# VHH binders against A disintegrin and metalloproteinase with thrombospondin motifs 9 (ADAMTS9), part 4

Target 1, 201 residues: A disintegrin and metalloproteinase with thrombospondin motifs 9 (ADAMTS9), of Homo sapiens (Human) (q9p2n4r1735to1935)
Amino acid sequence: LPQNCKEVKRLKGASEDGEYFLMIRGKLLKIFCAGMHSDHPKEYVTLVHGDSENFSEVYGHRLHNPTECPYNGSRRDDCQCRKDYTAAGFSSFQKIRIDLTSMQIITTDLQFARTSEGHPVPFATAGDCYSAAKCPQGRFSINLYGTGLSLTESARWISQGNYAVSDIKKSPDGTRVVGKCGGYCGKCTPSSGTGLEVRVL

## First folded at step 13 (VHH)

Design r2 (from q2 with Y103W)
Fold by ESMFold2, look of step 15:
Structure r2 (fold): chain B 201 residues (1-201), chain A 121 residues (1-121)
Amino acid sequence: as target 1 above (201 residues)
Amino acid sequence: QVQLQESGGGLVQPGGSLRLSCAASGFTFSSYYMYWVRQAPEKGLEWVSNIDSGGSSTYYKDSVKGRFTVSRDNAKNTLYLQMNSLKPEDAAQYYCAKDLEYWSGEPWDYRGQGTQVTVSS
């Protein structure tokens, strides 16, 4: 069986974008092949739970008093705040790109993402400029359940920025990760040293 | 270079009033929220009040609401704080501050040298 989308094209004579079964690390994996009309098709994983469970956010509100963490860190629509953080954005994902050589999610590929607010936000990324009191409001969510993939334990996030803080929760099976990230201003992204590595289940 | 100069502080009795002024230069004053913050001895900076760039929305720490009024005159690049019904706990060095620089700085990094408010019987 083919091991990447280029082999699907070569071995099966396929020229249409679509879902194909590939042999990855000795196991069968369903991969969406995009750009099959070109020399460099790309491999994507269709997210079973889609946009509702897979999103990235840079939160757009900033507190009038940034030295506090009001509401015990809970988000409120009636906060004493202003919606003026120009880096803000919200992206949600139907598919994510995977590099099958490294087994890494390519978080910056947004071909099958929708940016419904503000700037595009890479997969597995969150941030804000809400508070200097370690009060993160930006959120990301990852749900790989049903894709045949899970995140390896090697995946690490880094926080960058003034007063940057992150709270990352991973499920035991590696299919679910949620993060709450922010600062004054701050964000979290997967570490460049570990990337966002997956394994075939 | 951002320049902020506070004035109008002094000694008053409890229940008295003071009007602070802050002259601003070196930036587009009318584009930024402006702040009043204060620092009592051995304490950190404390938010008192802020005002939006146009002067239409004003915000106050709960303990000063109803007693203090922030305003601005964008034609004169000047921020004001009218302080009425002053209490001993209001005694502090008062600073005006420019809104946070995008992607850098501490809260209220761009502030003046301050003006001292002393409240004593």
Scores: ipSAE 0.346, ipTM 0.746, lowest interface PAE 3.5, mean pLDDT 91
Fold by OpenDDE, fold request of step 16:
Structure r2 (fold): chain B 201 residues (1-201), chain A 121 residues (1-121)
Amino acid sequence: as target 1 above (201 residues)
Amino acid sequence: QVQLQESGGGLVQPGGSLRLSCAASGFTFSSYYMYWVRQAPEKGLEWVSNIDSGGSSTYYKDSVKGRFTVSRDNAKNTLYLQMNSLKPEDAAQYYCAKDLEYWSGEPWDYRGQGTQVTVSS
């Protein structure tokens, strides 16, 4: 069985983009092969829960008083806030790119991402400029359930920026991650500059 | 460099009024939100009011709503704070502050030397 999309081309003579079964680390996984017309097809993982539970957000509202954290940190989108944070955006993901050699999700690949608001936001990334009082509002969500993959223990996030704070929760099996990130201004990104390390379940 | 100079403070009786001014230079005044903050003795800086770059939208601390009015004259690079019905708890050093750039600084780092407001009978 093929181990990557390029081998799919070689072994099966396939030239169409689509879902293929690949042997990855000894297990059969369904992988979406994109760019099969080219000499450099890319591997993507279709997310079962898609946009609903796979998204990244840079929150756009900012408190007029940056020293407060109202409502015990709960989001209020109807707040009388500043709405001029230009980095704000919301991206959801149907598929995510995986590098099968390094076994990392390429979080910056947005080919199968939908940006519904503002600027595109990479996978597994969140941020805001809401407050300097440890009041993160930016969110990201990862759900790998049903893909046959999970994040490894080495998959971590770093907080960057001014008064940057993060609250990230990972499920024991590594298939689910949710995070709140922000600052004045701040964000969280995968600690590895190359992406998020995954393993085959 | 950013320069802010507050004026207009003084001693007033409870119920009195003051009008603070802030002269700005060293940056494009009309492009920034401007803030009024204050610091009472033994207390930290607290937000009082701010105003958008064009002066169309104003925002206030709850305790000063209805009593204080922030305004600006972009042609004169000047920020104002009209303070009416002053209370003893309004006594503080008042500062005008420039909006921060993204990813840098403490809130209201760009502020003047302040002007003292004292409210006493």
Scores: ipSAE 0.873, ipTM 0.963, lowest interface PAE 0.5, mean pLDDT 95
Fold by OpenDDE, look of step 18:
Structure r2 (fold): chain B 201 residues (1-201), chain A 121 residues (1-121)
Amino acid sequence: as target 1 above (201 residues)
Amino acid sequence: QVQLQESGGGLVQPGGSLRLSCAASGFTFSSYYMYWVRQAPEKGLEWVSNIDSGGSSTYYKDSVKGRFTVSRDNAKNTLYLQMNSLKPEDAAQYYCAKDLEYWSGEPWDYRGQGTQVTVSS
């Protein structure tokens, strides 16, 4: 059984992009093989819940008073704020790239991402410049349910930037992660030390 | 180098008025939001007002709305704060501050030496 898309080409003579069953860590997983006409096809995981629960956002509003966290931290479009954070953006994901060798999600691969607002935002990443008062507004959501994969316990996020804060919640089974991240300005990203490592369920 | 110099502070009775000025240099004044902040004794810096780069939009702390007016003259590189109906709780050192660049330090790091406003009967 093929273990990667390149082997799919070799063993099955396949040349079309599409979903294939690969043997990954002893289990059959459905993997989307992209670039099958090339010598270097890439592996992607189709997210069952797609855009609705797999997105990354850099929030674009900044409080006029950066020393407060109004509305108990709740987002409001009519906030006393300016809407000029140029790094802002919203990306949703239908597929995510996976490195089957390292078993890490390549968060910067946006081939099957849709940016509906502003600048593209990597997977599992969020940020803002909303406030210096621990009031994160950027959001990210990961839902791996149904893919056969889950994030490992080693998956960690780091907060970067000025007054950077993050509130990240991971489900016990590692298939669901939601995070709020921000600062003045700040973001959260998967730790480069551990990467966004996944395991086969 | 960014330089800001506040003036116009003083002693006034409750209900009185003051007009603060801030002379700016060392940066393109007309390109930045400008802020007025104040610090009362034994308190931290608090936001009072800010104004967009062109002066078309102004924003105020709730407690000063209707009493304070921020304005700017970009040709003169000067920021103003007209303070009317002053209250004892308005007494503070007032600073003008330049909008920060992203990822650059504490809010209102770029501010002047301030001007003292005292409100007393």
Scores: ipSAE 0.868, ipTM 0.959, lowest interface PAE 0.5, mean pLDDT 95
Fold by ESMFold2, fold request of step 16:
Structure r2 (fold): chain B 201 residues (1-201), chain A 121 residues (1-121)
Amino acid sequence: as target 1 above (201 residues)
Amino acid sequence: QVQLQESGGGLVQPGGSLRLSCAASGFTFSSYYMYWVRQAPEKGLEWVSNIDSGGSSTYYKDSVKGRFTVSRDNAKNTLYLQMNSLKPEDAAQYYCAKDLEYWSGEPWDYRGQGTQVTVSS
């Protein structure tokens, strides 16, 4: 069985973009092959729980008084806030790109993302410019359940920026991650220079 | 080279009024939100008020709402704070502060030397 999308072309003679079963680390995974008419097709994982549970956000509100963390950190539409953070954005994901050689999610590939507000936001990334009191409002969500993949225990995030802070929670099986990230201004991103590491379940 | 110069402070009795001014230079004043913040001795900076770049929207700390009025004159590059019905708890060094550009600095890093407001007896 083929082990990447280029082999699907070579071994099966298929040339259409679509879902194919590949043998990855001894297991059969369903992989979306894109760019199959080219020399360099790309591998994507279709997210079973889709856009509603797989998203990245840079939150657009900024407190007028950035030295506070009101409402115990809860988000409110009626906050005493400026609504003018120009870096804000919200992206949701139907598919994510995977490098099958390194087993890394390529978080910056947005080919199958939908940006419904503002700027595109990479997968597994969140931020804001809400507060200098360590009161993160930006959110990301990852749900890999049903894909045959999970994040490894080595998957880590870093916070960068002024007063940057993150609160990131991973499920025990590595299929679910939620994060709240922000600062004045701050973001969280995966710490690896090679993306976000996954394993085959 | 941001330059901010506060003036208009002084000694007043409770219930009195003062008008603070802040002369601004070294940046495009009309492009930025401007802030009034204050500091009592041995305490941190406290937000008092701010105003949008055009002067149409004003915001206040709850304890000064209805007593203080922030305004700006973009033609004169000047920020104002009208302070009425002053209370002893309003006594502080008052600073004019420029809004930050995104991804830089501490809150209210760009502020002047301040002007002292004293409310006594």
Scores: ipSAE 0.211, ipTM 0.654, lowest interface PAE 4.6, mean pLDDT 89
Fold by OpenDDE, look of step 20:
Structure r2 (fold): chain B 201 residues (1-201), chain A 121 residues (1-121)
Amino acid sequence: as target 1 above (201 residues)
Amino acid sequence: QVQLQESGGGLVQPGGSLRLSCAASGFTFSSYYMYWVRQAPEKGLEWVSNIDSGGSSTYYKDSVKGRFTVSRDNAKNTLYLQMNSLKPEDAAQYYCAKDLEYWSGEPWDYRGQGTQVTVSS
């Protein structure tokens, strides 16, 4: 059985993009092969829960008073805010790129991402310039349920920027992660050291 | 070399009025939100008011709404704060501050030396 999309081409003579079953770490997984007409096809994982639970957001509102955290940190779009943070954006994901050699998600690949607002935001990334008072408003969501994959225990996020804060929660099985990130201005991204390493369930 | 110079502070009785001015230089004044902040004795800096770059939108701390009015004259590179019905709790050093650039600094890092407002009978 093929272990990557390139082997699919070699073993099956396939040239069309689509879902294929690959042997990954001893288990058969469904992988979307893109660029099958090329010599360098790429592997993607189709996210069963799609856009609603797989998204990344850089929040665009900024408090007029950056030293406060109103409403106990709850998001309100009718806040006393400026709405001119140009780095803001919202991206949702149908598929995510996976490196089968390193077993890491390539968060910067946006081929199957939809940016509905502002600038594209990488997978598993969030941020804002909302407040300097530990009041994160940016959000990201990961749902790998149904893919046969989960994040490993080594998956970590780093906070970057002024007054950067992060609140990240991962499910026990590693298939679900939600995060709130922000600062003045701040963001959270997967650690470059560990990245978003996944394992086969 | 952002330069901000506040003036107009002084001693007034409760219920009195003051008009603060802020002379700006060293940056394109008309391109930035401007802020008034204040610091009372033994307290930190607190937001009082801000105004958008064009002067069309103004925002205020709840405790000063209806009493304070922020305005700007971009042709003169000057920010103003009209303070009416002053209360003892308004006594503070008042600072004019330039909008902070993203990813750098503390809130209101770019501010002047301030002007003292004292409210006493």
Scores: ipSAE 0.859, ipTM 0.955, lowest interface PAE 0.5, mean pLDDT 95

Design r2 (from q2 with Y103W)
Fold by ESMFold2, look of step 20:
Structure r2 (fold): chain B 201 residues (1-201), chain A 121 residues (1-121)
Amino acid sequence: as target 1 above (201 residues)
Amino acid sequence: QVQLQESGGGLVQPGGSLRLSCAASGFTFSSYYMYWVRQAPEKGLEWVSNIDSGGSSTYYKDSVKGRFTVSRDNAKNTLYLQMNSLKPEDAAQYYCAKDLEYWSGEPWDYRGQGTQVTVSS
């Protein structure tokens, strides 16, 4: 079986974008091949749980009193806050790009993302400018269940910015990660930069 | 260079009134939210009130709501706080503060030297 989308073109005579089975690290993986009419097709993984469980957010509200963490850190529609953080955005993902050579998700590829508000936000990132009292409101969610992939133990996040804080929870099998990230102002980002390491299950 | 100068503090009886002023220069006053914050002896800075850049939306700490009124005159680069029905717990050094221009810094970094409000019983 082919080991990348370029081989799918050569070995199967395929010329259309679509889902194909590839042999990756000795195991079968379903990969969406995009750009198949070009010399440089790209590999994507279709997310079984889709947009509702795969999203990234930079939260747009800022507290009028930034020295507090009201509501025990819970988000409220009726907060004493204002929606004026210019870096804010929300992106959700149907597919994510994978570099099959390095086995990393390319977090900045937004071809199969939808940005419903504000600026595009890379996969696996979150942030805000809500509070200086370590009260993160920005959220990201990753759900790889059913894709044949899980995050490796080397997948780590860093916090950046003033009063930056993150609360990141990974499932034991590496298929689920949720994060709350923020500061005054702060973000969390995968520590390897724009990549996030995965393995084939 | 940001410059903020508070005035109008003084000694009042409980139930009395004061009007604070803050003269601003060195920045585009009309582009920023402006704040009143206060500090009692051996206490930290406490948010009291703020107002949007145009002066149309005002916000207050619960304990001063209905008693204090923030306003601004963008033509005069001046912020005001009308304080009515003053209580002993309102006694503090009051500061005018500029909202953070961007993303990093301490809350209310850009503030003046303050003006003292003393409420005698």
Scores: ipSAE 0.323, ipTM 0.749, lowest interface PAE 3.8, mean pLDDT 90
Fold by OpenDDE, fold request of step 16:
Structure r2 (fold): chain B 201 residues (1-201), chain A 121 residues (1-121)
Amino acid sequence: as target 1 above (201 residues)
Amino acid sequence: QVQLQESGGGLVQPGGSLRLSCAASGFTFSSYYMYWVRQAPEKGLEWVSNIDSGGSSTYYKDSVKGRFTVSRDNAKNTLYLQMNSLKPEDAAQYYCAKDLEYWSGEPWDYRGQGTQVTVSS
C-alpha cells in the first residue's frame, strides 16, 4: 500500500488529484493528494468539520482605551474601538497540508484555505491589537475529529508581541483545540515554527 | 524625534471652560490618530479622547461626552481639546499623545510634558 501520494502515482499510475487511502504509521488514512500531475504531489487532510470549526482569525478592532478589558473580555462589534488594524483577517480551512515524513501539519500552507476577510491567517494562529490589558480577541479553532489524526503532546503555542497573551484549550485526545490570542499587538503561533506535530490515532 | 507640547491649562471654577492645544512636530501629524489622556493626583493615566488622522471621527470617555470636543488642524500640526462644563473630577495633568506603531511600546508613550488643569471654586 502506498505511504504517500508519490507512491500512489508509482503504484497505481494515478495522475488525478483526489482522495486516496494511504498507509500511515500502520493505519489506513484517507489523504487528499494534490498536484498529482507533477513530480511532487502534496498530501492534505480533509477536515470533516471543515470551515465551521477550523479557522484562524486576527481580530481587527482596537479599543480606544487600550488599558481596559471591557465586557469581561467578550467580543462585541459595537465596542468602543477603532476598526483599522491592518493585519486583521479571517481564514477557514477545508484541508490542511500534512508532511508525512515529519508528521506535522504545515500551518502556513493555505492552498485549501478560504480567506473571507482581510489578510490570510495561517492555520492554528490568532492575534489582535485590541488591548494591552490581557484581553485577547483573536481566535483559532482546530478540529481533527474524523481524520484519524490528533495533535501530540508536543504541540504547543507561543505568544509573540507586545502585551501578548493567549488562552488555549486542548482536548484530552488532541483532536480539538481552541485558542484566544492577542495583545497590543500580539499573536500566538505554533511553537515549533515548522508546524504542528500529529499522530495517528 | 516626536515632539508634543501641550498648552492652555489653568485654573477654572466648576462649570468653566478651557481650550487645550497640542503642537506636534517630528512626525507626519496628519497620518496618525491623536489622543488626549490625563493623570489626576494619585491615579494613573486615563484615556480622555482620541481623533482619527483626518479629524472626521472623534471618540470620548463616557464621563466627558457632551462636554469635551477634540479637533485637529493638520495644516498647523495642532491638536485641540475644548473642555466645557468642567468638573472638579476633571482636574488633572492633560497630555496629548501620538498613536503608537504596531508591536511597540506602552499606550501613549509618545506624549508631551502636559498642561495642568485645576478646577476649584
Scores: ipSAE 0.870, ipTM 0.962, lowest interface PAE 0.5, mean pLDDT 95
Fold by ESMFold2, fold request of step 16:
Structure r2 (fold): chain B 201 residues (1-201), chain A 121 residues (1-121)
Amino acid sequence: as target 1 above (201 residues)
Amino acid sequence: QVQLQESGGGLVQPGGSLRLSCAASGFTFSSYYMYWVRQAPEKGLEWVSNIDSGGSSTYYKDSVKGRFTVSRDNAKNTLYLQMNSLKPEDAAQYYCAKDLEYWSGEPWDYRGQGTQVTVSS
């Protein structure tokens, strides 16, 4: 059985992008092979729970009074806010790229993401420029359930920026992570750079 | 270099009025949100009001809404704060501040000496 998308080309004579079953770390996984017409096909995981549970956000509102954390930290559409944070964006993901050699999600590959507002936002990241009072509003969500993959226990996030804060919650089985991240201005990203380590279940 | 000079403070009775002015120079005044902030003795800096670059949108701390009016004259590079129905809790050193680029990490650039507002009796 093929172990990567190049082998799919070799063993099946395939030249079409699509879903294929690959042998990964001794387990059978369904992997989307993209760029099969080229010399450098790429491996993606189709997310079973889709874009409603897999998204990344840089929140675009900034408080007029950034020294407070109003509404007990809750997001409100009617906040006393400026709507001028130029880095804002929202991306949702139907597929994520995986490096099968290192077993890492490549968070910056947005080939199968949809950016519905503002700038593209890498997978597993969030941020804002909302408040200097540790009141994060940017959100990300990861749901790998049903993909055959989970995050490793060593997966961590770092906060970057002025007044940066993060609140990140991981499920015990490593298939769900949600985060609230922000600052004035701040963001959170996986500590391993552009990769996020996974294992086969 | 940014220069901000506040004036118009003084001693008033409760219920009285003052008009503060802020003369600005050293930057393109009409390009920035401008702020009024204040500091009472042994207290931190407190946001009072701000106004957008064109002067069309104004925002106020809840305790001053309906009593204070912020305005600007971009031709004169001047920011104003009309303070009516003054209360003892409004007593403070008042500063005008230029909006900072948000990547600076600080919300306001206040460089003047401020102007003292004192509300007696």
Scores: ipSAE 0.094, ipTM 0.582, lowest interface PAE 6.0, mean pLDDT 89
Fold by OpenDDE, look of step 15:
Structure r2 (fold): chain B 201 residues (1-201), chain A 121 residues (1-121)
Amino acid sequence: as target 1 above (201 residues)
Amino acid sequence: QVQLQESGGGLVQPGGSLRLSCAASGFTFSSYYMYWVRQAPEKGLEWVSNIDSGGSSTYYKDSVKGRFTVSRDNAKNTLYLQMNSLKPEDAAQYYCAKDLEYWSGEPWDYRGQGTQVTVSS
C-alpha cells in the first residue's frame, strides 16, 4: 500500500487530485493528494468538522484603555473599541497539510484555508492587541476528530509579543484543542513556528 | 525624539475648572491617537481620555464623562483637556501620552513630565 501521494502515482497510476487511502504508521488513513499531475504532490488531511471547529483568528478590536479587561474577559463585538489593528484576520480550514515524514501539520500552508476577514492566519495560531491586562481575545480551534490523527503530547504553543498571554486547552485524546491568545500586542503559535506534531490513533 | 510637555495644572476648589494643554513635537502629531492619563498618590497610571488622530472621536473614563472634554489642534501640535466640575478624586499628576506602535513597550511610555492638579476646599 502507498505511504504517500507520490507512491500513489507510482503504484496506482493516479494523476488526479483526491482522497486516497495511505498506510501511515501501520494504519490506513484517508489522505487528500493535491498536485497529482506534478512530480511533487502534497498530502492533506480533510477535517471532518471543517470551518466550524477549525479556525484561527487575530482579533481586531482594541480597548481604548489598554489596562482593563472588561466583562470578565468576555468578547463584546459591539464594544466602543478601536478597530485599526491591521494584523487582524480570520481563517478557517477544510484541509490541513501534513508532512508524513516528520508527522507535522504544516500550519502555514493555506491552500485549503478560507480567509473570511482581514489577513490570513496560520493554523493553530491566534492573537490580538486588545489589552495589556491579561485579556486575550484571539481564538483558534483545532478538531482532528474523525481524521485518525491526534496531537502528540509534545505539541505546544509559545506566546510572543508584548504582554502576551495564552489559555490553551487540549482534550485528553489530543483530537481537540482550543486556545485564546493575545496581548498588547501578542500572539500564540506552535512552538516550532510552522508545525504541530501528530500521531496516528 | 518624541517630546510632550503638559501645562495648565493648579489648585482649584471642588466644582472648579482647569484646562490642560500638551505641546507635542518630534513626531507627526496629526497621525496618532493621543491620550490623557493621570496618576494619583500611591496609585498607578490610569486612563482618563483619548482622541483619534483627526479629533473627530473622543473617549472617556466613566467617572469623567460629562465633565471632561478632550480636544486637539493639529495645526498647533497641541492636545487639550478641559476639566469641569472637578472633584477631589480628580487630583493627580496629569500626563499626555502618544499612542504606541504595535509590539512596543508599556502603555503610555511616550508621555511628558506631567502637570499637577490639586482639588481642595
Scores: ipSAE 0.859, ipTM 0.954, lowest interface PAE 0.5, mean pLDDT 95
Fold by ESMFold2, look of step 18:
Formats: sequence, C-alpha cells, structure tokens
Structure r2 (fold): chain B 201 residues (1-201), chain A 121 residues (1-121)
Amino acid sequence: as target 1 above (201 residues)
Amino acid sequence: QVQLQESGGGLVQPGGSLRLSCAASGFTFSSYYMYWVRQAPEKGLEWVSNIDSGGSSTYYKDSVKGRFTVSRDNAKNTLYLQMNSLKPEDAAQYYCAKDLEYWSGEPWDYRGQGTQVTVSS
C-alpha cells in the first residue's frame, strides 16, 4: 500500500484528488491527496468532526476598561467593548495538511479552511487584545478523533505578546485540544521547537 | 511628543459640578479613542469614561453614568468631561489618556499630569 500521495499515483495509477488509504508507520490512514495532477501532491487529513470542532479565532472585541476581567472571564455580547482589533479573524477547518516525513501538521496551510470573519487564522492558534487582566477570549479547538492520529506529548503551546496568557487543555489520548488565548495583545501558537507533531494510533 | 494637559479641577460641594478639559498635542487627536481615568489616594488608576475617535460613541463606568458626560472637539484637539452631581467618592486626580496601539505599552500609559477634583464632606 502507498506511503504518500506520490506513491498513490505510481502504485494505483490514480490521477484525481481524493481520499486514499496510505500505510503510515504500519497503520492504514485515510489521507486526502491534493494536487494529484502535479508531481508534488500534498497530503491532508480530513477532520471527521469538521468545522464545528476544528477552528482558530483571534477575537475582535477589546474592553473599554482593559484592567478588568468582567463576567468571570465569560464572553458576553453586551460587554463594554470595542470591536476594532485589526488582527481579528475566525477560520474553521475541514482538512489539515500533514507532512508525512516529519509527522507534523502544517498549521499555516489554509487550503481547506474557511475564513468566515476577518483575517485567516492558522490552525491551532488563537489570540485577542481584550484585557490586561488575564482574561483570554480567543479560542481554538482541535478534534482529531476518528482520523487515526493523535498529538504526541511533545506538542507545546507558547504565549506571545503583552500580558499574554493561555489556557491549553489536552485530552489524555491526544485527540482533543482546546485553548483560550489572549492578552493586551496576545496570542498562542505551537512552539517552534516542538511543532504540532502527531502519531498514528 | 504626545502631550496632554488637564485643567478645570477644583473644590466643590457634594452635588456640585465641574468641567474638565484636556488639551492634546503631538499626535493626530482625531484618530484615537480618548479616556478619562482617575486615581484616589492609595488606589490604582480607575477607568471613568472614554469616547471614540469621531466623538459619536461614549462609554461610562456605571457609578458615573447619568452624571458625567464626555465629549471632544477634534478641530481644537480638546477632550472634555462634564461632571454633575458630584459625590465624595468622585474625589481624585483626573487624567486624560490617549488610546494605545495594541502592540505597545501599558493601559493609559500616555496621560497628562492630571487635575485634582476635591469634593467637600
């Protein structure tokens, strides 16, 4: 069985973009092959739980009073807020790109993302410019359940920015990660030292 | 250089009124939200009010809503705070502050020297 999308072309004679079963680290994975009419197709993982559970947000509201964390940190539509954070955006993901050599998610590939508001936001990132009082409102969500992949224990997030804060929760099996990230202004992203590494279940 | 100069403070009786002014220079005043913040003895800075760059939207701390009115004159680079029905708890040093860009500084880092408001007991 093929081990990457280039081998799918060679071994199976396939010429169309689509889902194929690849042998990855001794296990079968369903991989979406894109760019099959070229010599450099790309490998994507279709996210079984889709857009609703796989998204990245830079929140656009900023408190008029940034020294407080109102509503115990809960998001409210009626907050005393400005909606003027220029970096704001919301992206959701049907598929994510994977580098099968390094077993890393390529968070900046947005080919199968939909940006419904503002600027595109890379996978597994979030941020805001809401408060200087540890009140993160930006959110991301990762759900790899059903893909045959999980994040390794080495995946780490870092916070960057003024008053940056993050609250990252990882499931024990590595298939779910949710994050709240922000600052004045702040963001969180997978560490460049660890990347966003996955393993085959 | 950003410069902010507050004026109009003073001593009033409870229920009295004062009008604060803030003369701004060294930046494009009409491009920024402007703030009134205050500091009572032994307290940190407290948000009082702010106004958008065009002057059309105004925002107030709950305890001053209905008593204080913020306004601006972009042609004169001046911010105002009309304070009515003053209470002893309003006594503080009042500062005019320029909004910050989201990638620099502390909240209300650009503020003037302030003007003192004292409300007699």
Scores: ipSAE 0.354, ipTM 0.755, lowest interface PAE 3.5, mean pLDDT 91

